# VHH binders against EKC/KEOPS complex subunit cgi121 (cgi121), part 68

Target 1, 174 residues: EKC/KEOPS complex subunit cgi121 (cgi121), of Schizosaccharomyces pombe (q9p7j3)
Amino acid sequence: MILPLFPETQVHVFVYENVSNCAAIHEQLISQNPIYDYAFLDAATILYKKQVYSAIIRALEDRRDEQMKTKTIHSEVILSLSPKTEISSAFRQFSMTKKSKNIVVVKIDSKLTEEEEFERLDKLVEGNRVEFSDEELQKLIDFKVLKKNYKLDPSTLENPLASILSSIALRGYS

## First folded at step 9 (VHH)

Design yf36 (from yd49 with E107Y; framework vhh_7yz9_2)
Fold by ESMFold2-Fast, scan of step 9:
Structure yf36 (fold): chain B 174 residues (1-174), chain A 120 residues (1-120)
Amino acid sequence: as target 1 above (174 residues)
Amino acid sequence: QWQLVESGGGLVQAGGSLRLSCTASGFTFSRYAMGWYRQTAGNEREWVALITKGGSTTYADSVKGRFTISRDNAKNTVYLQMNSLKPEDTAVYYCTARGYSKYYPTYDYWGQGTPVTVSS
């Protein structure tokens, strides 16, 4: 996928449901295993494709401007999903855990094609791949988690897209 | 303060074996994943092997089947057993400790490196 302001940046997003090895993946992530250099998100926190893209764009803007607060572009994507600037809080809210069942996986700056990345991820993730689409994400979201993470009231929860995107784009700016 | 001390490097003939050791001090070794990287002149550091705090091991394709990483938490030591060495394995080998602070990877400790030369 091409991003208008970052046309040279290769981005791939994958969605897996019914993942049975989240505890094993989590152990590799906390170990900073280079093979697992992706943003592994809990699908319970993601409702829209635009939510993921907004976080990616924010992370790329912060890298361009030399304002990254985290160690890697993938960790910056996770931070960028949060409306707050607290790194540990963002990871607790959005990163996959050993208890996760459905995950969204983001790869930035891949030297591989989407199909090649899928073949690599298929060896790491024991689950069912589904389309990265709003329809599939809606099946995996936990609205209680979404409401808590973005501080949504009942009226906003009925159509949360604009509020979520605003929270991501305006994080840390005053 | 923290310290990682590598040992066991040296000169060896192709087809031979070496065992590298890395002893840690100044942090709780058992909470860290441990890894080995190598670097040749003019190139970036290349990942070789990793062992998690739970004992799961992962290897770069170039060394898979020939190298074995292991750890001894009682001795605060990680090892790299290198078998069937090739001239292409010639490099300075670096030990690293990988930490995770709560929910975010924050700590990296590195040793000073130990040279390995494999002659044909």
Scores: ipSAE 0.544, ipTM 0.813, lowest interface PAE 1.9, mean pLDDT 88

Design yf37 (from yd49 with T106S; framework vhh_7yz9_2)
Fold by ESMFold2-Fast, scan of step 9:
Structure yf37 (fold): chain B 174 residues (1-174), chain A 120 residues (1-120)
Amino acid sequence: as target 1 above (174 residues)
Amino acid sequence: QWQLVESGGGLVQAGGSLRLSCTASGFTFSRYAMGWYRQTAGNEREWVALITKGGSTTYADSVKGRFTISRDNAKNTVYLQMNSLKPEDTAVYYCTARGYSKYYPSEDYWGQGTPVTVSS
């Protein structure tokens, strides 16, 4: 996918359900294995495609402006999902864990085509790939986790999209 | 303080073998993932191989099938066995230790490097 504000930047997003090797993937992530240079998110925290795209755009804006707070663009995507600027909190809230079952994987600046990334990532993740769509994401979300991460009250839970996007866009300003 | 000491580099003929060693001190080696990178003049460091705390290994496509990474926790040492060497493998080889953190980025430790020259 091409983003209007960043047409030179290739972005790929993948969704996997029923992943059986999250503990093995997590071991690679904390080992900083270069093969695993992706943003691995717990799907329990993602409700909308726009939520992921907003975090990607924010991370790319911070990189453009030389304001990244983390070492990699993929780490910056994870940070950008959080309404706060605290790196450790963002990773606890949104990053995949050993106990995760469904994941969302983001790749930025790939030297590979989307098809090549599909082939590569399918070798790393032991799960069932599903379409990156609001419909599929809504099957995997945990609303208690979403409410906690974005501090949603009962009224905003009825239609949380605008609140979530505002939290991502205004991180560090409010 | 921490230290990583590489050894085993040198000159070798194409098709030959070398075994690099890297001995760690000043931190709990068994808790760290260990890796090898290499660098040629004017280029950024290129990843070669990684071994996790649990012993899982991964390799760059350029060396897969020819190089083997292993570790000996009792000796605080990581090894890189390099077989079927090619002139393109000529580089300075660096040992690295990656922290066992709940979060990344973690602090990376690096050795001073050991040169490997493969003649045609």
Scores: ipSAE 0.530, ipTM 0.813, lowest interface PAE 1.7, mean pLDDT 88

Design yf38 (from yd49 with P105A; framework vhh_7yz9_2)
Fold by ESMFold2-Fast, scan of step 9:
Structure yf38 (fold): chain B 174 residues (1-174), chain A 120 residues (1-120)
Amino acid sequence: as target 1 above (174 residues)
Amino acid sequence: QWQLVESGGGLVQAGGSLRLSCTASGFTFSRYAMGWYRQTAGNEREWVALITKGGSTTYADSVKGRFTISRDNAKNTVYLQMNSLKPEDTAVYYCTARGYSKYYATEDYWGQGTPVTVSS
C-alpha cells in the first residue's frame, strides 16, 4: 500500500492466525536478527486497520522529525500504538509474546514487493495467513486487552475507533 | 569497560579460507547474541551472520553455504569460518554483541573491525 502522507514509503501488513512458533520468533527478535526486522504485534491488541495505519503514520512522522525513541522504524510502530511514550509498557501491551497465537506483522521500507514479503514471512511464521481486514481482525481481538491498553470504559468500547486513534495521535513525549 | 577484539583477517587468494575470531570481555557473553557485519568501500555496512544465545544461526544469502558462525561461551569467543572466498568478500569485518532484553535487545557492542582482502 501507498500512504498519501508518505507516498515514498512502502508499507505491507500481514495477519497470521494459529501461529505455533511464536517462542522461536521471539528469540530471533530479542537477538535483533535482521531477517526479523518487522513489527510483530499480538493480534489480540488490534481491532482496526486504521489503528495500525495511525501507528505507522505516527512512527513515520517521528522519523521524519528526528524524534524516534526506539532503534528501528518497526519498534517505533509498536511504541506508537501505545497512548504513552514508555517503551517497556508499549512492548508489553502490543508486541508478540512467546505465548501469542495470532499476530499482525508490519513491514516498512521494504525493498521487496508484497508478494515477495509473503514468501519470506511464510518461511519465518508457522501459521495461517488471513486477510488484513477489519472483519478478520475482529475475530482475533481480545476486548479485555483492548480496554486495558487504551483505558476504555464500557460505553466507549461499543465504538472505540475515534478514542483509539486520538490516543495514538495525541500521545506526548513525557 | 566492555571490549570486542577481532583477529584473523588478512590477505587470501580467491577460493581460500580464513577464520575470524572475536573475543569479548566486560559483559556476560553467554547472554548476548553475536553477529558479524562487513563494510566494503563505497557501500553501507551489511549483515553477514548471526548466532543467538541458544546457538541458532542465520546467514545473509551472499554467504550461505560458504561461511559458518559459531561460538564458544567458555572462551567468550565468536568465530566466522569463511570458505570459498571470492573477491567480492573483500571488506572490513565487524563483530557485534546484541544485547539481552525481554522486550527486544536495547544494548549492543561493536568491535573495531578486521580487514579481509581476497585477491583474484
Scores: ipSAE 0.457, ipTM 0.770, lowest interface PAE 2.2, mean pLDDT 87

Design yf39 (from yd49 with F27S T28I; framework vhh_7yz9_2)
Fold by ESMFold2-Fast, scan of step 9:
Structure yf39 (fold): chain B 174 residues (1-174), chain A 120 residues (1-120)
Amino acid sequence: as target 1 above (174 residues)
Amino acid sequence: QWQLVESGGGLVQAGGSLRLSCTASGSIFSRYAMGWYRQTAGNEREWVALITKGGSTTYADSVKGRFTISRDNAKNTVYLQMNSLKPEDTAVYYCTARGYSKYYPTEDYWGQGTPVTVSS
């Protein structure tokens, strides 16, 4: 995928359901294993493709402007999903845990082709790859988690897209 | 209190072996995965090997099958056994401690570096 504001930045997003090795992946992530240099998100927190794209764009803007608050572009994507600029809270809210079952994986600035990234991730993730689409994401979302993470009231929960995107774009100004 | 002290570097002929050691303070070692990076003249630092607290190991493709990383938790020491050394392995080798802190993504701690020269 090509982003209009960042046409030279290569972005890949993968979705896996029924992942059986999340505890093993989590061990590698907390160890900062370079082979696992991706943003591993809990799919329970992601409702729309635009939610992921907005976080990617915000992270890339922060990198461009030399305002990243985390050490890698992938950790900056995780932070950018949060409405607050609190690193530990963002990771508790959005990153994969050892108890996760469905995950969204983001790769930015890949040195590999898309096919090579597919092959690499298929060796790391023991689950079923599904299409990155709103339809598939809506099967994996946990609305209680979404409500808590974005502080949604019952009226916004019926159509939360604008509130979520606003929270991501305006992080630090509310 | 956070210190990583490396030793064991030196000059060796191609095909030879060296063992690098890195001793950490107890608090660093108990909290983090340990690893090795290297930097060759004119290049960026390259990851070499990682060992988790539980002992799981991972290697860069360039060293897989030749290098072995291990840890001794009682001695707060991580080792890199380097076999079948090639001139291309000539670099300054850095010990690193990586893992979670309260402020994810995490803290990185680095040693001073130990030079390894492999002659042809």
Scores: ipSAE 0.332, ipTM 0.695, lowest interface PAE 3.2, mean pLDDT 86

Design yf4 (from yd49 with T58I; framework vhh_7yz9_2)
Fold by ESMFold2-Fast, scan of step 9:
Structure yf4 (fold): chain B 174 residues (1-174), chain A 120 residues (1-120)
Amino acid sequence: as target 1 above (174 residues)
Amino acid sequence: QWQLVESGGGLVQAGGSLRLSCTASGFTFSRYAMGWYRQTAGNEREWVALITKGGSTIYADSVKGRFTISRDNAKNTVYLQMNSLKPEDTAVYYCTARGYSKYYPTEDYWGQGTPVTVSS
C-alpha cells in the first residue's frame, strides 16, 4: 500500500483469526527477536482499516519529525492507536497478548513484497489468514474493549469512526 | 550503573574458531534476553544471535550451524561460540541486553564492542 504523505514507505497489513500460538509469539516479542519486528495488535481492538492507517500515518509523522516516544516504528504504531501519550497504557490496551485469538500485524519499511511477507508470517503465525477489510475486522472486534480504549459513550458507539480517527490524529494535543 | 564488557575477540584464520564472552553488571542479568550484533565499517549493526530469558536461541541465516549462543546466569555472562569462521565474519561484535519493561520495549544496553578479524 501507498500512503499519500509517505509514498516511498512500504506498508503491509495482515489479519489472522483463530491463532493458536499467541503465547509463543508473545515470548518472542518480549525477547525483541528481530524476526518478529512487526506491530502485533489484538484484533479485538481494531474496527476499521482507517483506524490502522491513521495510526501508521501518525507514527510515520512522528518518525519524520524526530518525535517518536517508543523504540521502533512498529511500537510507535501501537502507541499511535491510543488517545493518550502513555506508552504502558497503549501497549496494555492494543498489543497482542498470550490470550489473544485474532491479530492484526503491521509491517513498515519491508524489503519484501506483500506476498513474500505473507509467506514469512504464515510460518510464524499458526492461524487462518483473512482479508484486511472492514467486513473481516468487524467479525473480530470486541465492542466492550473498543468502548473502554477510546472512552466512547453510547451515543458515539453507534458510529465511532470519526471519534476514533480524531483521537488518533490529535493524540497528545487534547 | 550498568556495564556490558566483551572479551575474546582477535585474529583467526579462515576455518578457525573463537569464543566471545560478555559479562554484565549493574542490572538483573537473568531477566534480560541477550544478543550479539556485528558491524563492519560504513554499515549499520546487523543482528547475529539472540538467547531469551528462558534459554531459547535464535540465529541470523548467515551464521546458522556455525555459531552457538549460550548463557551462564550464575556468572552474568553470555557467550558466542564461533566455528568455521569466514573472512565475511570480520567485524566488531557487540553484546546487547534487550530492554523490556512490564508492557513495552525499552532502551537496550550495549557493550563497547570487540573486534574479530578473519584472514583468508
Scores: ipSAE 0.437, ipTM 0.758, lowest interface PAE 2.4, mean pLDDT 89

Design yf5 (from yd49 with T58D; framework vhh_7yz9_2)
Fold by ESMFold2-Fast, scan of step 9:
Structure yf5 (fold): chain B 174 residues (1-174), chain A 120 residues (1-120)
Amino acid sequence: as target 1 above (174 residues)
Amino acid sequence: QWQLVESGGGLVQAGGSLRLSCTASGFTFSRYAMGWYRQTAGNEREWVALITKGGSTDYADSVKGRFTISRDNAKNTVYLQMNSLKPEDTAVYYCTARGYSKYYPTEDYWGQGTPVTVSS
């Protein structure tokens, strides 16, 4: 996909459910294996497509402005999901873990088509690919995790989109 | 305090073999993933091989089947066995250690590099 604010940047987002090899993937991620140069997110933390896109846009803005705080654009996406500009907390909150079951995978600057990236990921991820849609994400979200990560109260939890997007856009300012 | 010291580089003819070694000191080697990168004249540094803390290995497509990475935790050493060398393998080879917590990558360590020249 092409983002309106970054039309030259290729972005692909994949969702996998019932992933059986998260421990193996996690070992590769903490080893900084270049084959795994994607943002691997725990789907328990993602409620909306717009949440992912907002984090991608923020990461691309930080790269454009030479203000990235992390080593790669993909780790910058993970940081950008967090309401705080603190790398370790963002990874604890949003990155997949050995115990993850469902994941969202983001690839930026791919030289491959979406289908070609899927073929690569199919070799790395042992799970079932589902559509990247609000409907599918809402089946995988953990509302307790979402509430904690974005500090949502019961009144905002019923319509949290604006609060989540504001937290991503205002990261570090409240 | 920390060091990574590479050795084993040199001049070799096409089709030959070299074994690179990298010995670590000043950190707990067995807790780190180890890798090899190379830099050719006029090009960006590129990844060559990785071995995780658990011993799983991965390779760049350009070297797969020709190069083998291994480690000896008792000697704090990582190796790169390079077979069927080609002139395009000519580069300075760098050893790296990937530090991490249970959540995310932490600090990285890099060696000074060892030059490899493959003649036709």
Scores: ipSAE 0.515, ipTM 0.810, lowest interface PAE 1.9, mean pLDDT 88

Design yf6 (from yd49 with T58H; framework vhh_7yz9_2)
Fold by ESMFold2-Fast, scan of step 9:
Structure yf6 (fold): chain B 174 residues (1-174), chain A 120 residues (1-120)
Amino acid sequence: as target 1 above (174 residues)
Amino acid sequence: QWQLVESGGGLVQAGGSLRLSCTASGFTFSRYAMGWYRQTAGNEREWVALITKGGSTHYADSVKGRFTISRDNAKNTVYLQMNSLKPEDTAVYYCTARGYSKYYPTEDYWGQGTPVTVSS
């Protein structure tokens, strides 16, 4: 995928359900193994495609403006999902853990095609690929987790998209 | 403070072998994943090999089957055994200890680099 605001930046997003090897993946992430250089998100925290795209765009804007708070663009995507600028909180809230079952995986600056990245990731992730769509994400979300991460009250939980996107876009501005 | 001191680089003929060593001090070596990167003039630093805390090893496709990474926790040393060297392996080789907090990647420790030149 090519983003209109960043047409030279290759972006791929993958969704896996029923992943059985999250503990093994997590071990590779803490080792900073370059083979695993992706943003691995817990799908329990992601409700909309637009939520992921907004975090990607924010991370790319921060990189362009030399305002990244984290070590890599993929770490910056994870941070950018959070309404706060505290790195440890963002990773605790949104990143994949050893206990995760469903994951969203983001690759930025890929030198590979989407099909080649699928082939590569299918060797790393022991789970079922599903379409990156609002319909599939809605099957994997945990609304208790979403409510907590974005401080949603009951009145906004039925239609949280605008609140979530505002939280991502306006992080650190107010 | 912390140090990573590399040794073993030099000039070698194509098809030859070199063993690089990297000795760490000033931090708890056994808690870090250790890696090797290389850089040629005008290019970004590229990853070569990684050894995790548990001893699992991983390699870039370009060196797989030719290079072997290993570690000796008693000596605080990581090694890169380079066999069947090619002219395209010519680079400055950097040792790194991979930084990680409880939740996220942090700054890595890096060595000064050791040059390797492979002639044809």
Scores: ipSAE 0.563, ipTM 0.827, lowest interface PAE 1.5, mean pLDDT 90

Design yf7 (from yd49 with T58Y; framework vhh_7yz9_2)
Fold by ESMFold2-Fast, scan of step 9:
Structure yf7 (fold): chain B 174 residues (1-174), chain A 120 residues (1-120)
Amino acid sequence: as target 1 above (174 residues)
Amino acid sequence: QWQLVESGGGLVQAGGSLRLSCTASGFTFSRYAMGWYRQTAGNEREWVALITKGGSTYYADSVKGRFTISRDNAKNTVYLQMNSLKPEDTAVYYCTARGYSKYYPTEDYWGQGTPVTVSS
C-alpha cells in the first residue's frame, strides 16, 4: 500500500482469525525478537481500515518530526491508536495478548514484497488469513472494548468512525 | 549499575572459528532475551542472533548453520560460537540484553563491542 503523504513508505496490513499461538507470539514480542518486528494488534479493538491507516499515518508523522514516544515505528503505531499519549495504557488496550484469538498485523518499511511478507507471517502465525476489509474487521470487533477504548457514549455508537479518527489524529493536541 | 562485557574477538583466517562471550551484571540476566548484532564501517547495526529467556534461538539468514548462540544463566553469560568464518563476517560484534516492561518493549542494554577480523 501507498500512502499519499508517504509514497516511499511500504505498508502491509494482515488480518488473521482463529489464531492458536498468541501466547507463543507474545513471548517473542517480550523478547524483542527482530523476526517479530511488526505491530500485533488485537482485532477486538479495530473496526475500520481507516482506523489502522490513521494510526500508521500519525506514527509516520511522529517519526518524520522526530517526536516518537516509543522505541520502534511498530510500537508507535500501537500508541497512535490510543486517544492518550500514555504508553502502558495504549498497549494494554490495543496490542495482542496471550489470550487474543484474532489479530491485525502491521508491517512498515518492509524490505520484502507483500507476498513475501505473507509467506513469512504465515510461518509465524497459526491461524486463518482473511482480507483486510471493513467487512472482515466487523466480524472480529468487540464493541464493548471499542466503546471503552475510545470513551464512546450511546450518541456516537451508531456512527463512531469520525470520533475514532479524530481521537487518533488529535492525540495530545486537545 | 549495569554492564555487558564482551570478549573473544580477534583475527582469524577464513574457515576458522571464534567463540564470543558476553558477561552481564547489574540486572537479572535470566529475565532478559540476549542477542548479538554486528556493524561494519558505514553501515547500520545488523542483527545476528537471539536467544530468548526460555532458550529458543533465532538467527539471521546470513549466519544460519554457521553460528550458534547459547547462554549460561548461572554465569550470567551469553555466547556466540562462530564457525566457518568468511571475510564478510568481519565486523564489530555487540552483545545486547533485550528489555521489556509488563506491556511494551523498553530500553536495551548494549556492550561496547568486540572486533572480529576474518582474513582470506
Scores: ipSAE 0.402, ipTM 0.740, lowest interface PAE 2.6, mean pLDDT 88

Design yf8 (from yd49 with T58K; framework vhh_7yz9_2)
Fold by ESMFold2-Fast, scan of step 9:
Structure yf8 (fold): chain B 174 residues (1-174), chain A 120 residues (1-120)
Amino acid sequence: as target 1 above (174 residues)
Amino acid sequence: QWQLVESGGGLVQAGGSLRLSCTASGFTFSRYAMGWYRQTAGNEREWVALITKGGSTKYADSVKGRFTISRDNAKNTVYLQMNSLKPEDTAVYYCTARGYSKYYPTEDYWGQGTPVTVSS
């Protein structure tokens, strides 16, 4: 995918269901193993493709403006999903955990083709790849987690997308 | 007042060996994973090796079987033992301390780099 405001930036997004080795991946992420330099998200927190794209755009804007709060563009994507600027809270809310079952994986500025990244990730992730689509994400979302993370009330249930996108775009300004 | 001081670089003949050392001060060394990266002119830094807080090690495919990373927490030092050196290993080698916490990466520390030249 090419982003209109960042046409020079290559972005790949992968979705895996029924992942059995999340604990092993999590240990690699804590150790900051560069082979695992991706944003590993818990799919229970992601409802829409636009939610992921908005976080990517926010992270790229913060990098462009030299305002990143984390050490990598991938950790900045995770932070950017959160309505708050607290790094620990964002990772607790959106990062995959040892007990995650379904994950969304984001790669920015890959030196590899999308197919080469697929081959690489398939060796790291023990799960089933599915299409990055709203339909597939809807099967993996946990609405209780989503409501808690974005503080959605019953009145926003009809249109959670607008609230989510506003929370991402206006992080730290409210 | 943190520092990472690298030493042991230099000129070596292909097939030879070299040991790099990196001594840390100003932070609690034992809490950090330690790593080595290398960089050639015109290219981005390439990861070489990692040793975790618990002592488990990981290597880039290009150096696996030839390089060994180790640490001495009493001396606040991480080492890279480089055997069977090839001209392709010629680079500036950087030591890094990789911070971690329960749910997010913390500050990384970087050394100034030590040059390694492998002649053929």
Scores: ipSAE 0.014, ipTM 0.292, lowest interface PAE 8.0, mean pLDDT 85

Design z1 (from ye7 with R31S; framework vhh_7yz9_2)
Fold by ESMFold2-Fast, scan of step 9:
Structure z1 (fold): chain B 174 residues (1-174), chain A 120 residues (1-120)
Amino acid sequence: as target 1 above (174 residues)
Amino acid sequence: QWQLVESGGGLVQAGGSLRLSCTASGFTFSSYAMGWYRQTAGNEREWVALITKSGSTTYADSVKGRFTISRDNAKNTVYLQMNSLKPEDTAVYYCTARSYSKYYPTEDYWGQGTPVTVSS
């Protein structure tokens, strides 16, 4: 996908369920292995496609404005999902852990086609790839985690999209 | 003070082998992932190989099957065994130690570099 505000930026998003090697992937991520230069998110934290795209847009805006708080665009996506500008909290809240079961993987500025990224990523992730769609994401979300991460009250949980998007766009002020 | 001291570089003929060593001091070596990068004049540093704390290894496509990275935690040393060397492998080779602090990248430790020249 090409974003209207960033037409030169290639974005690919992949969803995997029933991943059996999250501990191995996590070790590669904390080792700064260049092959794993992606944003690896815990799918328990993602409810909508728009949630992911809003974080991507925010990260790209921060890069454009030379205001990134992290070292890579992919780590900036993880930070941008959080309503707070606190790096360690954002990673604990949204990043994949050793205990994750389902993951969302974001690639920005790929030199590869989407198909080539799929082939590469399928070799790194031992799980079942599913469509990046609201329907599939809703099967993987943990509403208790979502509520905690975005500080949603019970009335907002019925239709949380606007609150989530506002939290991402107004990070630090919501 | 931390140090990474590289050795084993030099001149070698195409098809030959070299073994690079990098000895660490001043930090807990066994807690770090260790890697090798290389740089030619006028180019950015290119990643070559990585070994994690558990001993998992990963290689750049250009060296896969020819180079082997290994570590000896008792000696605080990481190695790069380079076989079937090509003129294109000519570069300055750098050792690095990789770490995270509270889920974000910290400053990496880097060695001074050791030059490798492969003659045709």
Scores: ipSAE 0.461, ipTM 0.774, lowest interface PAE 2.1, mean pLDDT 87

Design z10 (from z1 with S31N; framework vhh_7yz9_2)
Fold by ESMFold2-Fast, scan of step 9:
Structure z10 (fold): chain B 174 residues (1-174), chain A 120 residues (1-120)
Amino acid sequence: as target 1 above (174 residues)
Amino acid sequence: QWQLVESGGGLVQAGGSLRLSCTASGFTFSNYAMGWYRQTAGNEREWVALITKSGSTTYADSVKGRFTISRDNAKNTVYLQMNSLKPEDTAVYYCTARSYSKYYPTEDYWGQGTPVTVSS
């Protein structure tokens, strides 16, 4: 994908369902294995493509402005999904865990083609690849998790997109 | 205070072998993933090998099949066995302990480095 504000930045987003090796992936992530340098998100927390794009754009803006709060662009994407600038909370809320079943994986600044990244990830992730689309994401979301992470009330839960995007874009302005 | 002390570097001829060791103190070694990186003058550090807390190992493509990383938790030591050495393996080798808070990476611990020179 091409982002209008960052046309030279390569961005790839992958969705996997029914992943059987999340515990093994999680061990590699906490070990900071360079092969696993991606943002691994729990799909239970992602409702829309625009939610992921907004977090990516915020992370890229923070990198451009030398305002990153985390060590890597991929960890900055995870932080950027959170309404708050608290790193531990953001990772607890959005990052995959050893018990995750469905994941969203983001790669920024790949020197590989999209096809080569697919081949690499398919070796790391034991699950079924599905399209990165609102339709597929809505099959994997956990609305209780979404409500808690974005502090949604019952009236906004039926159409939460604007609230989620505002939370991501206005993080730190309160 | 934490410390990582590397040893075993030196001069060796192409095709030879060296074993590097790195002994840790000041933290609970068994809770950390351990790795090796290397650096030549004018270049950034490149990753060589990693061993996780459970003992699973991964290697950079350039060293796979020639280098072996291992650990001894009783001795608080990580090793890098380097076989079939090439002149391109000439570098300063650094030991690192991977710090990870409950949810995200923090500051890594690094040794001072040990030089390895492979002559033709």
Scores: ipSAE 0.594, ipTM 0.844, lowest interface PAE 1.6, mean pLDDT 89

Design z100 (from z1 with T96V; framework vhh_7yz9_2)
Fold by ESMFold2-Fast, scan of step 9:
Structure z100 (fold): chain B 174 residues (1-174), chain A 120 residues (1-120)
Amino acid sequence: as target 1 above (174 residues)
Amino acid sequence: QWQLVESGGGLVQAGGSLRLSCTASGFTFSSYAMGWYRQTAGNEREWVALITKSGSTTYADSVKGRFTISRDNAKNTVYLQMNSLKPEDTAVYYCVARSYSKYYPTEDYWGQGTPVTVSS
């Protein structure tokens, strides 16, 4: 995928359902194993492709402007999904856990093709690959989690996209 | 206060072996993932190997089959056994301790580095 403001940045996004080894992956992530240098998101928190793209764009803007709050671009993507400035809250809200079943995985700055990254990830993730599409994401979302993470009220539930994107874009100014 | 003390570096001929040790004090060693990085002049630190709390090991492609990372929790020590050394393995080797956090990245504890020179 090509991002309008970052055309030279390689970005790949993968979706896995029915993942059986989330506890093993989680241990590698919290030990900061370089092989696992991806943003591993709980799919229960992601409703739209635009939600993920907005977080990626915000993270890349923060890196460009030398305003990153985390150590890696991938952790900055996780932070950027949150309307809060607190790193621990963002990871609690959006990062995969040992109990996750479906995950969204983001890779930035890969020198590998999308297919080569899939082959690499298929060795790390024990689950079924599905298309990164709004249709597939809608099957995996947990609306209770989404409402809590973005503090959505009944009036925004009819069309949450604008509220979610605004929260991501205005993180730190809210 | 915490410390990581590295030892075992030195000069070795190509094809030879060295064992690096890193002894920790001032924190609960068994609660940390342990790893090794290396750095050559003018370059960023390059990851070499990692061992988790459970003993799971991973290696950079450049050292797979030649290097082995291990730990001894009773001695608060992590080791890097380096076999079949090549001139391109010449670097300063750094020990790192990573706290297990629910939120990554966490702050790393770094050793001061131990030099390894491999001659041909």
Scores: ipSAE 0.289, ipTM 0.664, lowest interface PAE 3.4, mean pLDDT 87

